# Designs tried in a protein design chat: miniprotein binders against Homoarginine-6-hydroxylase 2-ODD-C23.2 (2ODDC23.2). Part 5

Target 1, 357 residues: Homoarginine-6-hydroxylase 2-ODD-C23.2 (2ODDC23.2), of Arabidopsis thaliana (Mouse-ear cress) (q8h113)
Amino acid sequence: MVIYHRKVVFTYVRAKRFYHFLNIEMVTDFKSLLPVIDISPLLAKCDDFDMAEDAGVVEVVGKLDRACRDVGFFYVIGHGISDDLINKVKEMTHQFFELPYEEKLKIKITPTAGYRGYQRIGVNFTSGKQDMHEAIDCYREFKQGKHGDIGKVLEGPNQWPGNPQEYKDLMEKYIKLCTDLSRNILRGISLALGGSPYEFEGKMLRDPFWVMRIIGYPGVNQENVIGCGAHTDYGLLTLINQDDDKTALQVKNVDGDWIPAIPIPGSFICNIGDMLTILSNGVYQSTLHKVINNSPKYRVCVAFFYETNFEAEVEPLDIFKEKHPRKETSQVAKRVVYGQHLINKVLTTFANLVENS

## First folded at step 5 (miniprotein)

Design s25 (from c13 with I19F)
Fold by ESMFold2-Fast, scan of step 5:
Structure s25 (fold): chain B 357 residues (1-357), chain A 88 residues (1-88)
Amino acid sequence: as target 1 above (357 residues)
Amino acid sequence: SEELIKQAEWLLLEVKYLFFEARMLMEQGDLEEARRLLQEATELINKAQEIVDRALKLNPDSEEAKRLLEEVKKLIDRLEQLLEEIKN
């Protein structure tokens, strides 16, 4: 096994045996598992300008390149975020979603609150169908007027639960660490694409926006309940912190098969988004994925989305057009204004709330 | 002072990019272009130093500004190493 660590393989085998006992669909081919990448050599050198020549960095970069080309999803270990913090985030999130509906509504999502806060089961739609989940939606906070008319829709502070009491402080610390981790992984991805470590920290990328969805999936007794319909993520990179004892996330591989993202304790799942597809000149493709509610147990998943600058006009980076040229007769990807794209998605998702503002 | 911190971080990031490019040019044998990039890096380091000093005057207890001051020192040391390498 070239890509997977021995400990990770043992964890997967244990999870597979448990799900077989519950008579849940099992993966029979270990080659269909997502790659596991220990990024600790990358992190040790990520602030060093000569990181590209470090043997450990070069090895991690090679693994990142293969993962992004072949699947677009991988597990990250050696990331330096403590197991205690990763677990407390999920534990406090479980506590919040266990509260009575009336308590959760105290931070309800509204247009006036900048589309920040608690959304009920059935508010989120993917491809026109209701998703069976509830969530807290958060965005990078910014001062009034900073992102012009486009950004006005998302102005205002995030709404945090008052119970658990320390939730806000915990989540703000977690967000900062996820932001730094995402930036550092992107330095490795930049090298993997043949650029400098800093191609994703240029003028329109150096002040990154972020989105976070804190998601609760209710337990179900029926088969094939869609927790979140098939989609790609919008941004550069996503970090997923999911419950360790439930397999629900499925990733569509290049052959069109759905492969399960079986949890690995202490890891993040990492995947590339649509903006990275554009910026890489199509070298790395964002991957379709979905969530199937398949257990009577309640499942929590915290998804952190690392984005471009809000106002960024996203088009292929010149360095990657040079390194990975397309044929003159091939169609070029349309230019995307990130902030407008995000606002359009928010307004579409919460269309039923617009007229109440 | 938060805005000064961001400005300094951006300048130091550009310095690291210039160091990467200069090293690649040195490997290719284009020493004149490499020297030009290191001169640009020198100017950006000086600007970053001034901004960090201003941030420390506004908030002497800023851990972020102190971290950037140490980063400036490390980049100055590395600049000196690169300039020495290019002489050979």
Scores: ipSAE 0.411, ipTM 0.795, lowest interface PAE 3.3, mean pLDDT 85

Design s26 (from c13 with R23M)
Fold by ESMFold2-Fast, scan of step 5:
Structure s26 (fold): chain B 357 residues (1-357), chain A 88 residues (1-88)
Amino acid sequence: as target 1 above (357 residues)
Amino acid sequence: SEELIKQAEWLLLEVKYLIFEAMMLMEQGDLEEARRLLQEATELINKAQEIVDRALKLNPDSEEAKRLLEEVKKLIDRLEQLLEEIKN
C-alpha cells in the first residue's frame, strides 16, 4: 500500500521533489520501498540512561525493529551530519578518481601497506564475477602488535591521496562522525531487540573496528554491467553515502525481488551485517545487495562499516538468546573470530597481490 | 593519557549498563538485586573518577577528560538518588 509509505516519506522527507524522485505514485506494494527513519528523537536521548522510557525513542526503536526484521535496509535522516560534509566527501572523491592512474597508483594497495589504499577497476571479484569499480580501502588504524599475529596483516597507516590536498582531514572527520552515528543507531537496535541500550558496547564490542570503502563506478553504455556482485556485509552496521542523481544499489527483499535503493539527498542508507545477525541470535538477517552500473555518468559511493572489536569471538548475546530463543537447533551458533574472518576475506580478495597462488 | 581516557569511557559504559538494569529491577519490585547492581556501579564510578582525575593531572587542558568528569558527576548524582530511593 503506497498510501502508508507516502505518509512516511512526507513525514521524514519534507520536499515535493523527493515524492516525484521516488516515483511513489507508481508503486503498488510497499514491499518494493525501503523505509525512511528519522532518528533525531533517538539521538536527542542516546546519552540519557532513561532513554528507553522516552516516547520519541520508543517510536524510533519500533521503526528500527520493523526495518531490520523486514528488509534489513533503511534510509536514515535526522542524523545530525551536515549536508555540506556529506556532499563534500563525494565531491572530493570524484576529484580523486578523475586523476590519471599514475597519480592514483601512488597510494596503490599492497600487502606491505596493510592492504590499505587504491585498487584499480576490475581487480575486485564477488562470487567469481569481476566487479566494474575502483576503490580506496581504509581500516581503523592501530598500534603495531595490538591485535597479535592476526592483525599483523592490516598493520600500518591508511594511505590517503595528496590530491585533493584536504581529503585526508575531511575523511578522518567524516569517519569519526560515522563511528559515533553507528554507535548511537546500535543503541536503538539494542532496545529493539529487548536489551539495554548498551548491549553492543559490552567487553568485545566497546572498541569497535571499522572498515571504509570509497568506491568509484565508471560510466557504462551497456545494460546490466556489474558494479559490485551480490553480497552481504560482514559487520554490525553499514552507512552508505551515495551520489544523489543515480540509482544503482539494489536490495533483495524477503520475496526474492531486487528493490532499487533510490537515493534521498542528505540521507544515509543503513543496513545490517553478518555479525549483527549472529549477535541478535538470528532475529535480524543481513540482506543480499548488489550494484548495477546503468548510467553513462561516473558514480561515487562511500560505504562505512561499523564492526566488533577486532579480536571479538562473535556469538549470540545471552540477553537476545533469552528474549528470542531459536525454535529449532538446526542453525548452530558458530563462534566467529571477527578479525580472522576479515583477514581471510582480505587475503582471498587480494590473493593476486602475493607471488604465491 | 589517551589510554586513561579510554579506560574511563569503558568504565562509564559499564556503570550506565548497571544503572539501567537496576532501574528495570526497581520497576519490577526486585529491590535487593537492584541495590546489589547499584553498589557495583558505585565501585566502578569511583574507579572511573580516579582515572579521570589522573588524566586531568597529566593534561589539565584535555577537553575529553573535562567532558568525562562532567559525566562522572552526573552519574554519581543519579546513583546517590537511586540508592536513596531504595534505602531501607
Scores: ipSAE 0.012, ipTM 0.506, lowest interface PAE 8.9, mean pLDDT 83

Design s27 (from c13 with R23Y)
Fold by ESMFold2-Fast, scan of step 5:
Structure s27 (fold): chain B 357 residues (1-357), chain A 88 residues (1-88)
Amino acid sequence: as target 1 above (357 residues)
Amino acid sequence: SEELIKQAEWLLLEVKYLIFEAYMLMEQGDLEEARRLLQEATELINKAQEIVDRALKLNPDSEEAKRLLEEVKKLIDRLEQLLEEIKN
């Protein structure tokens, strides 16, 4: 007899079968579930001349539109990133967070490190409440002076763990794949909004910034311990690679109900951020979500945030204002400089790390 | 009342996930592990039942709580059927 751990590495096929099982076998209320979208037809045609007219693309675009309008969160399958890579990222992340604090502190987050690196449990606050997580924060690297005075705060290289030894190379490969995947999902979202595939690849979006948070949530014996307080993401799209054997992420739908994001092995969870809300002229709202530590098991989540160009002056795109006009009383922001918004968020989150003489 | 409804919905989705995982293990012939997961699901569905009953006691006219009670009953029936199937 072998004692089996509940954590199971599922294939892409199993994730699709889970969705089918819920639809057919369970007679489920789908308003209480996050939608699952197979984007493989979109990916097969995303570089093709006629992608907008392809029947498979049109079906995926319809599903993306409904998901973004109804919840702003969905599972992505058919994304082409191997289960081996998705799982190895989580495995190596578990190995890092299992190290003694002295080892993790070798890459400690500081202002002089460009707010890149490891932060201990309890350093992060959301809406005035302490978050029960530790993390590694990473940003797209750029040369000194590239983003002027605004970007100066984030200058410098990312700090990667030296143990596991292969972690840096693995994560750099993963980031590249997540960047490409995010771009391709946004082509579908652009079509869903009534634009060309490339509305999010114009002048202000062609050199996308990215943020990544690699997050560890300690096991707890108490129920309802806040791992991360309720918030929206501030970028365009977030891709979440979460542990498969624990449910902790909760998403607030348009009706105000909290929906658990039960892990579907081999999938990404994808959600829209504040910049996409602005660019879409408020058609797609960034959705409040939170993490509750409800398990004695340690949980890992790798969140990749796909963003605009750093210097982008983010305002509703003209084509989407024409397709989706808003009333003048709308609460949608009129204009935001993305880089300034990011810096303001970083400085607010890490105010306690600033040691001024 | 609203908080209890949210807790019940959370537990019901966890139960559905465990049932699906057990179903996949049954198809693979891993009946021992499937049984273990179905027992975990049974513990969670019983907790969900208690929470739904509390919500109904606080607000007997809650249509949402009544809907969840029907969902709980259906999942209990499904779990009993699957546990009996493994037994055979």
Scores: ipSAE 0.012, ipTM 0.457, lowest interface PAE 8.3, mean pLDDT 82

Design s28 (from c13 with R23K)
Fold by ESMFold2-Fast, scan of step 5:
Structure s28 (fold): chain B 357 residues (1-357), chain A 88 residues (1-88)
Amino acid sequence: as target 1 above (357 residues)
Amino acid sequence: SEELIKQAEWLLLEVKYLIFEAKMLMEQGDLEEARRLLQEATELINKAQEIVDRALKLNPDSEEAKRLLEEVKKLIDRLEQLLEEIKN
């Protein structure tokens, strides 16, 4: 398995290098392909106070800058999370979604459960259309009263399946690793924007929130069944762990064309969220993406959303306004309180559960 | 406690930020402001050391606290080095 993952990644990198040697213009080709970034040089130095001077870090930072400016989506390899863990997360998720509905409903999402838990196929809507997926929604756990009245809506523990028995411990370990990975990628992004590695931390990321959706897409025999409608993500960064044998995620490029995000085994897909677009003063763009169910096979996708502090007031950072000034009135001065925005989205998304639960 | 580890991690983050800013100011020739930031960083690293020491007293086997102690030592050495560079 590990060897298989390495061969697929090696083939992709080798093909890009081969075409470059033939004097084929790669910049134009990037509109049709998502970039692949090996972040291992960044991870080796991400805690060092001299990281900005390291040649390997500089190279990764340059690749992150181009990916975030041009596409807003990229594959991450060299992330240090084992193939065994990445695959076991998907395997246990398949096992849970294969259970009878009465078993899955034991962790049913409700308002009283803090909008944490299992949602049935067809409960979620995007832009007025029903999404053909089921999911487990979970959020960073916090002590009662920590986030005041606005946070009260999401109070309580995450609901984890009792079958498979190991699922809770597995997912908690996975979340910790995804949190660390996201933090380290953002240090590289901060350097890419021309700041210190730590510009987002403290005020914005001293105590970062996270959201995770564990999503199952049923197999279909019809063409173009919408698994998840077109949207941008609301947070800073999203890490996507998707099944390796199914292509369903599509990303809208700068020309308005939909590009398939073909799975690379062992990789994460990483994309920019709306909060990072605001904080970067519009330098990095959150990109529209959707999921189309195009296979008779069941597909799982685990999406980890790395977010600001719950109470963060999100507006363009002064250093990035100075480094990347906007010359025209298209810079709308906007301020978003992250926690309030999240709660409003949750209540809107699950309005039907209030009446029918 | 876990709370002490989080406090120390945040203080070390602030120290690293101040070091980064001070180095940039040193490259620009603003040695006065660089010295001010490095002195602020020295105050914060001393507070971080106290917190890490308290965490280790509560749990001597904490791998997180031991990692933070090594980071504190490296940052103290770097701060002393940069403060000497300003005197060149």
Scores: ipSAE 0.292, ipTM 0.719, lowest interface PAE 4.2, mean pLDDT 84

Design s29 (from c13 with E21L)
Fold by ESMFold2-Fast, scan of step 5:
Structure s29 (fold): chain B 357 residues (1-357), chain A 88 residues (1-88)
Amino acid sequence: as target 1 above (357 residues)
Amino acid sequence: SEELIKQAEWLLLEVKYLIFLARMLMEQGDLEEARRLLQEATELINKAQEIVDRALKLNPDSEEAKRLLEEVKKLIDRLEQLLEEIKN
């Protein structure tokens, strides 16, 4: 009987998955270093309806579970995005930020531009403190009125530099690839949480919003200049494409110490956002991180944020409440309307633009 | 065309989810409920095929729609295989 043989295979794969989790628990230490995960076995099978039974997928899923439980930050290699594209994104970003302010201001961020475009050094605030960076802010484009009164704040097209001329097409291609990569990593995370591959592709999650911040950090002569203050990310997953030449990103470990996220060429840094913390019923925690300008060199970082649907009412998913119940005395995971949360954060970050407009 | 492609992708996600659940039920010996989910998946895959066919009529050169049509065919084959396994 074919059904009998399938049951035996399925039971065996589940036993192997448990062994991988056990082995990781015995050996892995994330206190001093961020884990490196080669996701190429996951990507090879992520569109396969039998992916959960693949030995390579099971191994990657075990590594993702450990990284997400212990730190919420990890390096991703084997992601299939070419080194040429990753480096070209950074190269063209350097070229844009090297332009005179007059040129950069042609796409300046304003409330009327939907908070999309170029922000000068010192316009961004994190936890009430001014950040020493400049950036281009981009959001998923949508039709006027699609997200009601809440979405009106972010209406309008993204503003892209005309110089370098190829920048818009390059970045739109890059966004598509980062969107697909984030979705595929979330299939692994869904399995890691004990769900199907598709738990993060339900009705309020399958039309994901995205945010991208293209960030330039000026070189400094003094140590410990705040490039970006301590924060957690708001969404599901963040993909960070950072310059390889200096360490600036710091991640708060379980003991409360700040550990450096030393660049690995060709990798993304991936981290968990607040919405994934809620959806996982607190199993995976969003981790505090900051950027300190510690170098006389100019540094770029392109951060892609994969989010829920804009209108999503984010609360713990039933499957993950069942598999990972919280203690009676534990703080209840806070319910959040994603779009309202994003708008509140945008308006807080750019309060000075609202008051001066 | 892009809106139809998106609708088809969402239907294919629901089909894959139902296949995942049906296989778990088959493992547990709940063949009747597994068959019900596979029949529901068959209805959804037929709707997805219709939407993909409409997208191809609007844009015959759509590589995305052609890719989805190939995925539809693979999922139909898988559903037929699983429904036959339940009979045996």
Scores: ipSAE 0.478, ipTM 0.814, lowest interface PAE 2.6, mean pLDDT 85

Design s31 (from c13 with E21W)
Fold by ESMFold2-Fast, scan of step 5:
Structure s31 (fold): chain B 357 residues (1-357), chain A 88 residues (1-88)
Amino acid sequence: as target 1 above (357 residues)
Amino acid sequence: SEELIKQAEWLLLEVKYLIFWARMLMEQGDLEEARRLLQEATELINKAQEIVDRALKLNPDSEEAKRLLEEVKKLIDRLEQLLEEIKN
């Protein structure tokens, strides 16, 4: 894994500072660090018909395979999304959460708003414990009736803040870029599993859904305040855009130790979700992670979740069962209808909102 | 017209899948199976072109449909190159 952390980063100055930090303060823990992957060779060839034969693509695919097998979490650099856009998203998000409570309530999450909008601090619970964060929840917008009776729960437009004024347009641009980035990373993952670049797209991603949580964690003066309890993500891939000046995200490694996900400026953190575990026939495992509020400073994190088609019936793909067979005595991956699973989680999470409506 | 665009995108994805595996089979010397996949890809790309042409007639200003038409043309050129290569 150390080899991934020493590879190219966006700026030489940032890379040199990060390397010196790791070498001096974390030299004894190199094996426990999250891998860093420059995906620029993959992106340069992601639409090329012969991408699998490109030496740069082969190298990136090897790194993706190792990261997904060993950790399920990695940093992505070389992704082509500008530092300016990444930072502006976080800056405008800070501005929104700094507004008076009555301003934030103008986009309050409700059942009639399709469970889209602002949720106040302490509404969310993980494993029976209150999470100390506020958020804006967003979902892919779709036409009324598109996803039948199941999809009715999430119908309607996303609620965006009117202040900052540019926030909606900025976030819509950001979502499009995160969607494209997620799709291209997944092409590399498909190759890593021994398939074509398009194994997931042909079956599960004809019309991919997405979920986005824009999360604000209040500053704390106490130790071990839970910002978000330990969990795995439900979907295929998650892209995390976190504040650069605070370490709060922790990832559980194969040995059961919690590894801090120290921010790398300009990078995304990428992790795999439960649906990808199923589709890969258990080759790649979704990894437990949590957020601990350890700073008096306010922290922002924008999490983009790349998902299957809403109606997808998620089970192991035949090609990956053939290339990566499991022992007969191994637990079989559960079959999941993605849209129903998502709706069940939304309704369970926001049961109190139904009572108050 | 949005449904036509999505239908065309799906067909182009299938064409790319077939081209990928045909190319792999050509490298491995299985020219008979490669030829079969390239023929299937040719049928699908022709369907995609018809759908894209229909989408453009319904909305001539669609940047999405224009992008797909350009992609169709590139895939047709690639299929012709591979079909010529497999002859030898």
Scores: ipSAE 0.159, ipTM 0.642, lowest interface PAE 6.2, mean pLDDT 83

Design s32 (from c13 with E21Q)
Fold by ESMFold2-Fast, scan of step 5:
Structure s32 (fold): chain B 357 residues (1-357), chain A 88 residues (1-88)
Amino acid sequence: as target 1 above (357 residues)
Amino acid sequence: SEELIKQAEWLLLEVKYLIFQARMLMEQGDLEEARRLLQEATELINKAQEIVDRALKLNPDSEEAKRLLEEVKKLIDRLEQLLEEIKN
């Protein structure tokens, strides 16, 4: 155990230094590899009102700006969440998906459970195509009536497995840390767009909704099995915690080529969503990505989605329209009500459950 | 209560936002608008101080409330500095 822990730490440090070095090269050739950003200087100052003047913050902000403009996908290291927690989340998720099917169905997703719970392999669809994965879908819990008639669809507690016993407490701790990390990364992104650190913490953004998908991809004996079809995420930021020993996530670059997101131990992959594209006035684009099952080994991926306030009417922020004017935005910008958009996506994805209920 | 802490945090967030915007306006030479924002920030920081004081009265051992009290003090000092800069 001691030897194993020492080897894991040493491997992580080596990878971290290697990718930190590569980050300089990726600033000039983004097409071939995703950037790696050490956000520890940002996190050290993210609560200081003088953070915008800090040299370390300015450096991280520059890297975030380039990553978000060029691809909209990057690795995050220096995030302060322990390797133990990151790995234990994946380990317990493997344990759950290894359980007999009957056990997993005890928390099956239903309309009466607020579309929270377990979805079996092959029932999920992305852009009309069947996905070869199973998942647990979770949403921010809220009191009955908090989000009006629209929110009624998602009312109720998240369904957590009783086995492993520690799973609920572990995942709730993990969600809180991911929420804080996402908020802090967004302070850097706000500065990158030329705003204050707080543009994504205005009235309709400071009580963020969140979505989490805990996803299991079965091992396959053939290549090119679709684990998750091509899509963009629709929130502000996504944090991806993926297994270290399988490359399955692919990101579409500006040239239309699919770039593999090779796992970096201890890192998150971070990507921007559709709401951030709108809020930034189109400066940062949400990027198409997919998962291809191409390994005989079972793969786990935990995706945390940081969103707007549920009731947010999402339109370009005035400051970013001013700093980044677009000729196309001289027409009335499309306004998206986040909660309605989420509910429409949920009902479309689980249309079969509504028909069978 | 937890609710008072949240209210204070949101008010301090607004104060920090206004300070950032006022500093940018000062750099651009728009001193009148900067002064207006700093005055608004002063009103909000006073409300935040009252809420933090109430939170500490309910729970004197709250580490969150103590942290917010220190932040309030720091922001008041900064607001006074910026208002003095505009005068000169």
Scores: ipSAE 0.483, ipTM 0.815, lowest interface PAE 2.2, mean pLDDT 85

Design s33 (from c13 with M24L)
Fold by ESMFold2-Fast, scan of step 5:
Structure s33 (fold): chain B 357 residues (1-357), chain A 88 residues (1-88)
Amino acid sequence: as target 1 above (357 residues)
Amino acid sequence: SEELIKQAEWLLLEVKYLIFEARLLMEQGDLEEARRLLQEATELINKAQEIVDRALKLNPDSEEAKRLLEEVKKLIDRLEQLLEEIKN
């Protein structure tokens, strides 16, 4: 465990030296660098009713607060998910995307499949520009009728490839661990906002939804090929498991500059979504980010999106309005019905899957 | 059995929330409101215990149900300690 920790620290120091080498102003705060947070003290106490008083928890909570206020992006280490699982997820994903299109199309995304499955390169657009990636889209599975007429659009099981054969079981195990990790990070964030650990779980996360995108970015020999255009994430928290030998993710800082998210092996990148911005009364901002395909090497990224209850009516939580009041004119926050907005997003994104003549 | 486990988990979460709020109120000197929340938590923990006991009766080998039973016992002890503290 000490050897692994030293390796992660060494990689972080190496990344910091890279910024210095490029004559990028070295800032020790979170404005110019993405912070690294070891959340193992939080995880050790996350189910303890006295967690808020633990010194280790308090320290992690302080780091989460600064990261979420300053950048909205941070690396997570000490998360307890094995390197073997993290790496196998990426290895199996590479194997799937290396298959011929005919094999990948066996799980093709369709309306009748609940908008779950494989999407081929170049079909998605962000702000009118083509995104050069392929993906498998997955959603939390639920019983027919559970989320009414609105949820009917996403009904049905996730589509998993038969090759690699072990992929489904591997990914289902991974999703469960990411769900638990996301819940526990949110307990720390709730404390960071000045609430109990459970403010989000009380009403918004009684039955949390999740979305996962398994994304492949083809190798390119051209400069500045857009892998994914600039956007914010929709939900509460995103956990990113990316290839560690390629730098492609860029994060926009508070000064408007794009900061490269240089991979740290064994870490997750975690970022704040739009729903958390609303629930926190604007204390934590979802941050613009993009992916640039800049290498001849194929890159994979598995993005797990932790979301509210499907039917949640998302408004600023009263406790956070009290703790973090805004100016009168700034107190008008947009109300969002999560499930409706997710469905609208899905139908807009995949409008071209419906045949028109 | 799994449905009972989920129900118990949510009740225990609510109990933990009420304990957290009650302790903050105790530090602020609002002992009457703290007592109210701790009494509410006591009602919920008793319901959680009944549900966990039912889950164990349906599946005695459930490691998850055994874990929840241990958590119930810890929370009952904590609630009794906090209620005693308020009275003194």
Scores: ipSAE 0.216, ipTM 0.693, lowest interface PAE 5.2, mean pLDDT 84

